# Designs tried in a protein design chat: miniprotein binders against o77086r1339to1564. Part 4

Target 1, 226 residues: o77086r1339to1564
Amino acid sequence: KSLEIAEQMTLLDAELFTKIEIPEVLLFAKDQCEEKSPNLNKFTEHFNKMSYWARSKILRLQDAKEREKHVNKFIKIMKHLRKMNNYNSYLALLSALDSGPIRRLEWQKGITEEVRSFCALIDSSSSFRAYRQALAETNPPCIPYIGLILQDLTFVHVGNQDYLSKGVINFSKRWQQYNIIDNMKRFKKCAYPFRRNERIIRFFDNFKDFMGEEEMWQISEKIKPR

## First folded at step 12 (miniprotein)

Design i5
Fold by OpenDDE base, fold request of step 13:
Structure i5 (fold): chain B 226 residues (1-226), chain A 100 residues (1-100)
Amino acid sequence: as target 1 above (226 residues)
Amino acid sequence: SEEEWARLILEFLLEIAELLIKYARRKAEEGDPESAIEILEFAIEWARIALEIAEKAEEEAEETGDEEKIEEARELKREAEELIKEAEKLIEELRREEEK
């Protein structure tokens, strides 16, 4: 069941990821304009919806044991996603489990340790070093974390002038852009060999069934007062 | 080699410029000419950098007398110029349509 869920998440992610055009990521990195990048926006929205959906699925459970069971299920799904090189859904679910409303609740030590270990992949203090290394070693099929691609492209855009001096092109800037885009292209070429499961896809329901952040905090504080 | 890197970057820049132009055309067809113009301007930025690299490569090849490299650089230069011209033409067409 957890494997099948991970496979279907991966199929949905792949369908959206493949629709992202290179111009969209470059345009977004330049001006952060969402209107010019509809497939990119749909993909990022999907990421956020999945995270909020997962949070909502946990917080809507009144019983602590049921919440724990669901968290453990998400952890199992995440382990499968990681094996599938689906960093998008992996990080979407991690964002749910590491979210303030969820993280502040009382969890078994093993859950806290697992979530912490997953966070090590995206440790911002190390500029995602572990993730970058894992991605570099990854062969397709893979769904990368788009947020870092956008961040990296934005950083390259903002942090580098097009010219080092008059008549001297900043090749380093262009090389950095090339490397980011080439890696993205590499992952767009290969499809996952999973079959569509309409039952599971219907269960996701496009991850539209989520509560707002304020409601999540209210529920969290009701479960565990400050 | 530095030359091989320059070529790789040049080809990449041309590819991006072409993709941006194609994307802009689609945006225009979708009824967003303003975004199309901005995308085309961005395409020109990429193609201009490509042009400058190609020009430099042509000059360096001329200094060495390598006819094959000269021809290759000239071809890439022409491609960059054509992309710029195409984008500029399309910008002008879109602007004329907005003025009507």
Scores: ipSAE 0.852, ipTM 0.932, lowest interface PAE 0.5, mean pLDDT 92
Fold by ESMFold2, fold request of step 13:
Structure i5 (fold): chain B 226 residues (1-226), chain A 100 residues (1-100)
Amino acid sequence: as target 1 above (226 residues)
Amino acid sequence: SEEEWARLILEFLLEIAELLIKYARRKAEEGDPESAIEILEFAIEWARIALEIAEKAEEEAEETGDEEKIEEARELKREAEELIKEAEKLIEELRREEEK
């Protein structure tokens, strides 16, 4: 069931998210060195594996009707993820459905319209603006999109000097860092009330069963030749 | 107020510097002294800005003659100085151990 799947995806995200330490995101923002930030790296790797896992589940199906059925299931899962404030998994799955190998296949109008509506918020209005508004209105529990946290911290670090002029500290830089970190801490503190379902967790198999990008393109081209 | 926000930023800088120092100690214990030193240097950057803010707060408090504000500023200044000294000491210890 789509709700149960979304709950278990969220449980796995939360387990990894809570392990991320504040130094890790600040160090990554400074020099993008994954080795200094192992828990952060595990979380971002999990995002990527979930996305590629979803793409692979769709592309491995030879029957177009079965592919449509699975895409519709992922759309239902995404709707549940949004309702439970798991923005990270939501975007991982959106990235899968909007990926080149998947997008280029012929889908029913209803599927195309739903995916486009999920993406239209990003394209027609700044997704960062709409997402930031949604996040600001969100109460814990929540799994925020880690990619934006890292992007914001990176831009604040590289885009701002520590001093505005001789002897004048750039408080704006530090205030921006404070707000990002404080919000992250707020979401790390609150747990989701879900129980582990070993059948579903085993089905996921840590999202490790996925194809590489080249193989996915080759399969996509076999389904719909250029 | 501006003083309330400056105090919040000062405390934030000290918190981050302390977290970075603790994180660096764990990296050193895990056998990665090179990363530990880099993280400690980063912690010192944060603590030095906190020290500068605390020094300005001390100067402003001294102009008012408010003993409570003066003591508060001096305590925060001392905390920043202690974090810097702790980080510098650990860097020296890690560099000496690598030489052997």
Scores: ipSAE 0.816, ipTM 0.926, lowest interface PAE 0.5, mean pLDDT 89
Fold by OpenDDE base, fold request of step 13:
Structure i5 (fold): chain B 226 residues (1-226), chain A 100 residues (1-100)
Amino acid sequence: as target 1 above (226 residues)
Amino acid sequence: SEEEWARLILEFLLEIAELLIKYARRKAEEGDPESAIEILEFAIEWARIALEIAEKAEEEAEETGDEEKIEEARELKREAEELIKEAEKLIEELRREEEK
């Protein structure tokens, strides 16, 4: 069921997210060194793998009706993920559905509208305003989108000097860092009341069964020539 | 108040410095002393900012004659100094181990 899949995705995400340490995100924001942030890297890799896995599951289907059925299933899963405050898996699946290879295919109007409505949450033109608002209103348990946390921390690091002038500390920089980290800490308590379903977890198989981007494009163009 | 915010930020900076030091120690134990040193240097950066905030808070409190605020600022200042000293000591230890 779509609910059970969403629950198991959320459990996996929670397990990885809780392992991320505050030093890792701050170190990454400073120097972008992945080696210093192994749990952060595992979490980001998991996000990407899930997206690629979802793309692959859709593109491997030769029948358009079966593709639509799978997309509709992912949309149902995403709706559950959103209710669970799992923005990580929600956005991973959204990234799959809004990916070039998938989005360019012919879809029912309803699918396109649903995907578009989900994309409004992460509209880059608005600097993720809708997402930020939704996150601010979210109570734990929650799995945030880590990419924005990293982006925000990086932006604060690069965009602000430690001192405004000689002997004058840039409090605004530190306040921004505090707000980002405090919000992340609030969500570190990811206690989801879901039971592990080994069958579904095995079905995911760590989302390792994905094709490369080039192969995805080739299949997409074969389905719908340019 | 601005003072309450300054305190909150100060405590946050100290917490981050402490977390970075702990993280660096683990990296050193894992056999990556180079990364540990870099992390410790980063921890010192955080703790130095904390120290400066605490020093300013102490000075401002002394001007007002608020003994409770003076003592609080002194405690936070001492904590910042201790974290810096701890990190510096660990850097020196790690560098000595790399030279052997």
Scores: ipSAE 0.851, ipTM 0.932, lowest interface PAE 0.5, mean pLDDT 92
Fold by ESMFold2, fold request of step 13:
Structure i5 (fold): chain B 226 residues (1-226), chain A 100 residues (1-100)
Amino acid sequence: as target 1 above (226 residues)
Amino acid sequence: SEEEWARLILEFLLEIAELLIKYARRKAEEGDPESAIEILEFAIEWARIALEIAEKAEEEAEETGDEEKIEEARELKREAEELIKEAEKLIEELRREEEK
């Protein structure tokens, strides 16, 4: 069941990822204007909705044992997502499990250890070194973490002049942009062979059934008072 | 080689410029000429850098007398020039329509 859920999450991610046009990521890196980049915005919104949806599914359960069972189910889904190279959904769910309202609830030692081990993949303290290595070794199909692609393109655009000096083109800037875009194109080219399962897709309901940040904190503090 | 690397970057710049121009045309068709103009200006930035690289490659190829490299550089130079002309023409058209 967890495998099927991961496959359907990946199918939805791939559908949105494939529609992102190269101009959209470059324009977003330039000015962060959502209106110019509608397909990219839908993909980024999908990431956030999935994360908040997962948090809500856990926090709405009043029984601690039921919350633990659901966290373990998400962990199983994440393991499948990692194996099928869906880093984007993997990180969306990881951000849910590592979010303040959920992390602060006392979980069994095994759960805490697994979440911490998953966080090593996206450890930002070394410029996402572990993730970048994993991605470099990844064969398509793959859904990369879009947030890092956008962050890298933004850094390259804002942090580099077009010319090193008068008449001297900054090839390093263009090489960095090329590598980021080429990797993105490589992953967009190969589709996942999954078939749509309408029962599971309907259960997701576009991940729209989630609580706001304030409500999640209120529930978290009710479960474990400060 | 350095020439293969520079050619890869040149072709990449031209590809992006072309994609940006096509994307801008769609934004204009969708009723957003302001965004279209901004995107076209961005496309020109990419195409002008490609043109500079192609001009230097042509100059270097002419110095060696390698006719294959000369033809390759001139083709890419022409492509960059055509993209710049296309984008500038469209910007002019869009600005005139906004005055109406």
Scores: ipSAE 0.810, ipTM 0.919, lowest interface PAE 0.5, mean pLDDT 90
Fold by ESMFold2, look of step 12:
Structure i5 (fold): chain B 226 residues (1-226), chain A 100 residues (1-100)
Amino acid sequence: as target 1 above (226 residues)
Amino acid sequence: SEEEWARLILEFLLEIAELLIKYARRKAEEGDPESAIEILEFAIEWARIALEIAEKAEEEAEETGDEEKIEEARELKREAEELIKEAEKLIEELRREEEK
């Protein structure tokens, strides 16, 4: 069941990812204006909604053993997402399990160890070295972590002048932009071979059923007082 | 070679400029001319750098006397110039609409 859920999450991600237009990521890198980049915004909103949806499914459970069962199910889903190269949903769910309101609830040692091992992949030390290495070894189909694509394009745009000196064009800036965009195009081309399952898609309900950050903290503190 | 990677970058810049112009036209058609103008100004920035690369390539090709390289550089130069003119014309049209 976990495999099917991962497949359907990946189909939804892929649908939104393929709609992102190249101008959108370049414009976002320039001025961070969401209004000019609507398909990109829908994709990043989907990421956040999936993360908050997962947190909410866990926090709404009154029984500690039921919460543990659901976390273990999300872990199984994440393992499938990793195998199908869906790094974006993988990180959305990891963000949920590693969020303050959930992490503080003191899980069984096995769960804590697995979440810690998953965090190693997206550790930001050395500029996401582990993730970049994994991605470089990945063949399509793949949904990369959009946050890093945007971060890289932003750093290249903001941190590099168009000219190194009078009359000397900064080709390095443009080469970096080219490589990021070309790699994104490579992953946009390849479709996943999964069949759409309307029962599961309906269950997700566009991940709209989630609590806000403050409500999550309040529930977390009720479960484990300070 | 240096010529080959410079050609790749030039073609990339032209591709992006063209994509930005098309995207701006869509924003204008959707009723957002302010965004369209900003996007067109960005497209011009990309196309101007492409033009400068093409102008340098033309100068270098003329020094060699290689007619095929000269023609290739001039074609890319024309493409950059056409993209800049297209974007500038659209900005002018959109600003006239704002005066109304």
Scores: ipSAE 0.818, ipTM 0.926, lowest interface PAE 0.5, mean pLDDT 90

Design i5
Fold by OpenDDE base, fold request of step 13:
Structure i5 (fold): chain B 226 residues (1-226), chain A 100 residues (1-100)
Amino acid sequence: as target 1 above (226 residues)
Amino acid sequence: SEEEWARLILEFLLEIAELLIKYARRKAEEGDPESAIEILEFAIEWARIALEIAEKAEEEAEETGDEEKIEEARELKREAEELIKEAEKLIEELRREEEK
């Protein structure tokens, strides 16, 4: 069941990721305009919805044992997602489990350790080094974390002038852009060999059933007062 | 070699410029000419860098007398110029449509 869920998450992610065009990521890196990049925006929204959905699924459970059971289920799903190189859904679920409203709750040591181990992949202090290395070693099919691609392209855009001096092109800037885009292209070519399960897809319901951040905090504080 | 890297980057820049032009055309067809113009301007930026690289490669090839490299650089230069011209033409067309 956890594997099947991970497969269906991956199919949905792959469908959305494949629709993202190279112009969209470059345009977004330039001006951060979501309207010019509708497929990119849909993919980003999907990520956020999945995270909020997962948070909501946990927080709506009144019984602590049921919450733990659900978190353990997500951990199992995340392990499958990682194995199938779906970093998008993996990080979406991680962002749910490591979110303030969820993380502040009392969890079994094993859950805390597993979540911590997952966070090591995206340790911000190391500029996602572990993730970057894992991604570099990954063969398609793979769904990368788009947020880092956008961040990297944005940093290349903002941090580098087009010219080093008059008449001297900044090749380093263009090479960095090439490497990011080429790597993204590499992951867009391969489909996952999973069969669509309409029952599970319907169960997700486009991850639209989520509560807002304020409500999540209110529930969290009700469960565990500050 | 530096030349091989320059060529790779040049081809990449041309590819991106072409993709941006195609994307802009679709945006225009979708009824967003303003975004299309901005995307075309961005395409021109990419193509201009490509043009400059191609021009430099042509000059360097002429200095060495390598006819094959001269021809290749000239072809890539022409492609860059054509992309710029295409984008500029499309910008003009879109602006004329907005003024009506």
Scores: ipSAE 0.854, ipTM 0.933, lowest interface PAE 0.5, mean pLDDT 92

## First folded at step 13 (miniprotein)

Design j3
Fold by OpenDDE base, fold request of step 18:
Structure j3 (fold): chain B 226 residues (1-226), chain A 100 residues (1-100)
Amino acid sequence: as target 1 above (226 residues)
Amino acid sequence: SEEEFARLILEFLLEIAELLIKYARRKAEEGDPESAIEILEFAIEWARIALEIAEKLEEEAEETGDEEKIEEARELKREAEELIKEAEKLIEELRREEEK
């Protein structure tokens, strides 16, 4: 069941990711305008919805044992997502488990250790080095974490002038852009061999059933007072 | 080589410029001419850098007397110029439609 859920998450992610065009990521890196990049925005929104949905599913459970069972289920799903190179849904679920409202609750040592080990992939202190290495070693099909692609393109745009001096083109800027876009292209061409499961897709319901952040904090503080 | 690297970057810039122009056309067809114009201006920025690289490659090839490289550079230069011209024409067409 956890494998099937991961496959259907990956199928939905792939459908959205393949619709993102190269102009959209370059335009967004330039001016951060969401209106010019509708497929990119839909993909980013999907990521956020999945994270909030997962948080809501855990926090709505009144029994601590049921919450632990649900977290363990998400951990199993994440392991499958990682194996199938779906970094998008993997990181969306990780963002849920490492969120303030959830992380502050009392968890079994094993859960805390697993979540910590997953966070090592995206350690910001190392500029996502472990993730970048894993991505470089990944063969298609793969769904990358789009947030880092956008961040990298933005940094290249802001941090580099088009010219080093009059008549001298900054090739380093263009080489960095090339490498980012080429890697994105590599992952866009490959389809996952998974069949659509309408029952599981209906269960997700486009991940629209989530609580707001304030409500999540209120529930968390009710479960474990400060 | 430095030449092979420059050519790789040039071809990449041309590809991006072409993709941006195609994307802008679709935005215009969707009824967003303002966004289309901005995207076309961005496409021209890419194509202009491509043109400058192509011109430099042509000059270097002329210095060596390699006719094959000269012709390749001229073809890439023509492609860059055509993309710029196409984008500029589309911008002008879209601006005229907004004034109506």
Scores: ipSAE 0.867, ipTM 0.941, lowest interface PAE 0.5, mean pLDDT 93
Fold by OpenDDE base, look of step 15:
Structure j3 (fold): chain B 226 residues (1-226), chain A 100 residues (1-100)
Amino acid sequence: as target 1 above (226 residues)
Amino acid sequence: SEEEFARLILEFLLEIAELLIKYARRKAEEGDPESAIEILEFAIEWARIALEIAEKLEEEAEETGDEEKIEEARELKREAEELIKEAEKLIEELRREEEK
């Protein structure tokens, strides 16, 4: 069941990721205008909805044992996603488990240790070094974390002028852009050999069934008072 | 080599310019001419840098007398110029349609 769920998440992610065009990421890096990048926005929204959906599924459970069982199920799904090189859904679920409303609850030591080990992949203090290394070593099929691609392109855009001086082109800027785009292109042509399971897809229901952040905090504080 | 690197960057810039022009055309067809114009202006920025690199490669090739490199640089220069002209033409067409 956990493997099948991971496969269906990966299929949905792949369908959205392959629709993102190179102009969309470059335009977004320049002006952050969502209207010019509709496929990029759909992919980002999908990531956020999945995270909020996962948080909501845990917080709606009244019994602590049931919540723990559900978290353990998500951890199993995440392990499969990581093996499938689906970093998008992996990080969406990680963001749910490491979210304030969820993280502050009392969990078994084993759960806390597993979540911590997953967070090591995206340690911001190391500028995502572990993630970047893992991505560099990854062969297609793969779904990368788009947020870092956008951050890197934006950083290159803001941090570099087009010219170093009059008549001198900044090749370093263009080389950095090339490397980011080339790496994205490598993963864009990926096909996962999974079959669509309509029952699981219906279970997701486009991840529309989620609570707002305020409601999640209220429920969390009700479960574990401050 | 420095030349091979410059050529790689040049080809990349041309590819991006072409993709941006194609994307702008679709935006115009979708009924967003304002966004299309902005995207075309962005495409021209990429193509202009490509043109400058191609011109430099042509000059360097002329100094060495390598006819094959001269011809290749001229072809890339022509491609950059054509992309700029195409984008400028499309911008002008879209602006005229907005004034009507």
Scores: ipSAE 0.871, ipTM 0.943, lowest interface PAE 0.5, mean pLDDT 93
Fold by ESMFold2, look of step 15:
Structure j3 (fold): chain B 226 residues (1-226), chain A 100 residues (1-100)
Amino acid sequence: as target 1 above (226 residues)
Amino acid sequence: SEEEFARLILEFLLEIAELLIKYARRKAEEGDPESAIEILEFAIEWARIALEIAEKLEEEAEETGDEEKIEEARELKREAEELIKEAEKLIEELRREEEK
């Protein structure tokens, strides 16, 4: 069941990811204007909705044993997402499990260790070295973490001048942009072989059923007062 | 080779400039000419760098006397020039429409 859930999450991600146009990521890197990049905006909102949806599913359960059961199910889903190279949904769910309202609830040591291990993949202290290595070894199909693509393109644009001096083109800037864009195009081309399961898709309900940050903290503090 | 690398970057710049122009046309059709103009100005930045690379390739090809390479470089140069002219024409048309 967890495998099929991961497959359906990946189909939804892929649908939105393939609609992102190359101009959208370059324009966002230039001026961070969401209005010029609507398909990109839908994809990043999907990431956030999925993360908040997962947090809400856990926090709404009154029974601690049921909350633990659901966390373990999300962990199984994340393992499947990792195997099918869906880094975007993997990180959305990791963000949920590592969020303040969730992490502060005392979980069994095994759960805590697994979440901590998963966080090593996105460790930013070495410029996301672990993630970049994993991605470099990944063959399509793949849905990469869009947040890092955008950060890299932004850094290249802001941190590099078009010319090194008068009449001397900064080829390094364009080579970096080329590599980021080429890799994104490579992943956009290959489709996942999964069939839609409308019952599961309807269950997700576009991940729109989630609580706001304040409500999640209030429930978390009710479960484990400070 | 350095020539092969420069050609790869040139072709990438032309590709992006074309994509930006097409995207700007759709923004204009959607009723957002201000965004379209900004996107076209961005496209021109990419195409001008492509033009400069094409000019360097043309100069190098002329030094060798290789007629096929000379013509290839000139065609790339014309492609960059045409993209710049197309974007400039669209900017002009969109600015006239805003005056209405």
Scores: ipSAE 0.831, ipTM 0.933, lowest interface PAE 0.5, mean pLDDT 90
Fold by ESMFold2, fold request of step 18:
Structure j3 (fold): chain B 226 residues (1-226), chain A 100 residues (1-100)
Amino acid sequence: as target 1 above (226 residues)
Amino acid sequence: SEEEFARLILEFLLEIAELLIKYARRKAEEGDPESAIEILEFAIEWARIALEIAEKLEEEAEETGDEEKIEEARELKREAEELIKEAEKLIEELRREEEK
């Protein structure tokens, strides 16, 4: 059932999210060195693996009706993820459904409209306004989209000098860093009340079973020739 | 107030500097002294700004004669100085180890 799957995805995300240390996000914002930030790297790898795993599950199905069923199941999972405040897995799965190899296939109008509606949340044209509004109204437990946390910290670091002039500390820079970090801490403190389900965890198989980008395009083109 | 805001930022800077120093120690223990040194230099940047804020708070408290605030500022100043010295000492130790 889609709720149980969303719960288990969230447990796995939470395990990795809570291990991310504050130094890791600040160091990554400074110089983007993956080796200094191993837990952060594992979390971002998990995001990408989940996305590619979902794409692969859809593309490997030879029957169009079976592909449609699986996309609808992912949509149901995403709705549950949104309700439990797991924005990170929500966006990983959205990235899969909106990927080139998947999006170009012929889907029922209802599916296309649902995906378009979900994409409004991540509209970057207004600095992720919709997402930031949703997050501001969110109470823990929550797993925020890590990509935006890193982007914000990076822009604060490169876009602000430490001093406004000689002897004048740039408090605005530090206040922005404080707010980003404080909000991340707030979400790290509260655990999800879900119990581990080994059958579902084995089904995920750490999201390892995925195809590379080129193979996914080849299959997509076999399904719908250019 | 301005004082309360400055203290919040000061305490944040000290917290991050301490976390960075602890993180650098683990990197050194894992056999990556070059990363540890870079992280320690970053920690010193944060702690030095905290020290500057503490110095301003101490100066302002001394002008008013509020002994309680003077001592609070001096404690924060000492904490910043200790973090800087700890990080500098560890950098020196790691650089000596590098040259063996």
Scores: ipSAE 0.831, ipTM 0.935, lowest interface PAE 0.5, mean pLDDT 90
Fold by OpenDDE base, look of step 13:
Structure j3 (fold): chain B 226 residues (1-226), chain A 100 residues (1-100)
Amino acid sequence: as target 1 above (226 residues)
Amino acid sequence: SEEEFARLILEFLLEIAELLIKYARRKAEEGDPESAIEILEFAIEWARIALEIAEKLEEEAEETGDEEKIEEARELKREAEELIKEAEKLIEELRREEEK
C-alpha cells in the first residue's frame, strides 16, 4: 500500500512537472510573477497542498498511537519516493513531518531519528550539498525539488550582471544558467512506468482537505500544551 | 576550447530566445498582450547577447581564414538577428492592438 501510494504521488507530480516550460522558470527567477508562470505555480501549489494535507491527516487523529502509525506510514512512503527519485513529494512530506506543529509533539525515538536523517538531505547550512550530490548521481526518471532550481536561477540572476564591462559578456552567468536548465531538461525527458490507480488518486482528492496553519498550531498546542 | 564554449553558450541563448518568443505568442493568444510584450523584451535581451557572441566568433574566424567557421558564425548571427526582428515585430503588433 505504501509503494502504491508513492507511485500515484509520483504520477501526479510527473504530470505537473512535465507541463512546466523553461520560460516559466526563467521569468519567475527574474520578477517572481506567478501569473506569467501558471504551470510552475500549479506545481508549487501542489507541493504546498500535499504538505498541509499530510500535517492535517496527522493532527486530526485524537489518539497518539494512531498518530504514530500514520507518521510511520508517511516515513514508509517517503522511503519509496526517495527510491523513485521523486524529491518533490519526498520533501513535501518531510516538510510536514518537520513542521513546527508536528515536530513539537512527542514521538518515539525511532521516528525522531528517521526524520532527522531525512532532514540531512536538505540541510540549508550546507547549501543543500547532500541533495545536490544525490541529484547529480540520479538517472531519469526523476522529479527534482523545484524550489532549489528557482532559488539557484534567482541567485544567478541577482548576483551577476549580463556584462563584466563594456562589450565584455559575462559568460559565467550564462554558463550557470545553462547548467541549471540543462539539468532540468534532463529530468523532463523520462516518464515513470507506473499505471494510474483511480482509487488512490480519488483518496488524495487533489490534497484539498487540509487545515490552515493557525488551526494546526491550535490543535498541536491542545495535544501538547506549551 | 574557448571557441567551443562560446558556441555552446550561443546556441543555448538562441534556444532560450526562441522558446521565450513562442511562449509570448501563446500569452498574446490567451489575451494577455502586456505579459507577451514583457516576455518578448526578455527574449530580445537573450538574442542580443547571442548576436554579440556570433559577431565575435565571425571576427575570430576571419582572422584565422577558416571559411567553414566564418559561414557557421554568419548563420548563427543571422538566426539571432531574425529572432530579434521577429520579437520586435510582434511587440509592435501587440502595441498597435492595445491602442485600438
Scores: ipSAE 0.869, ipTM 0.942, lowest interface PAE 0.5, mean pLDDT 93

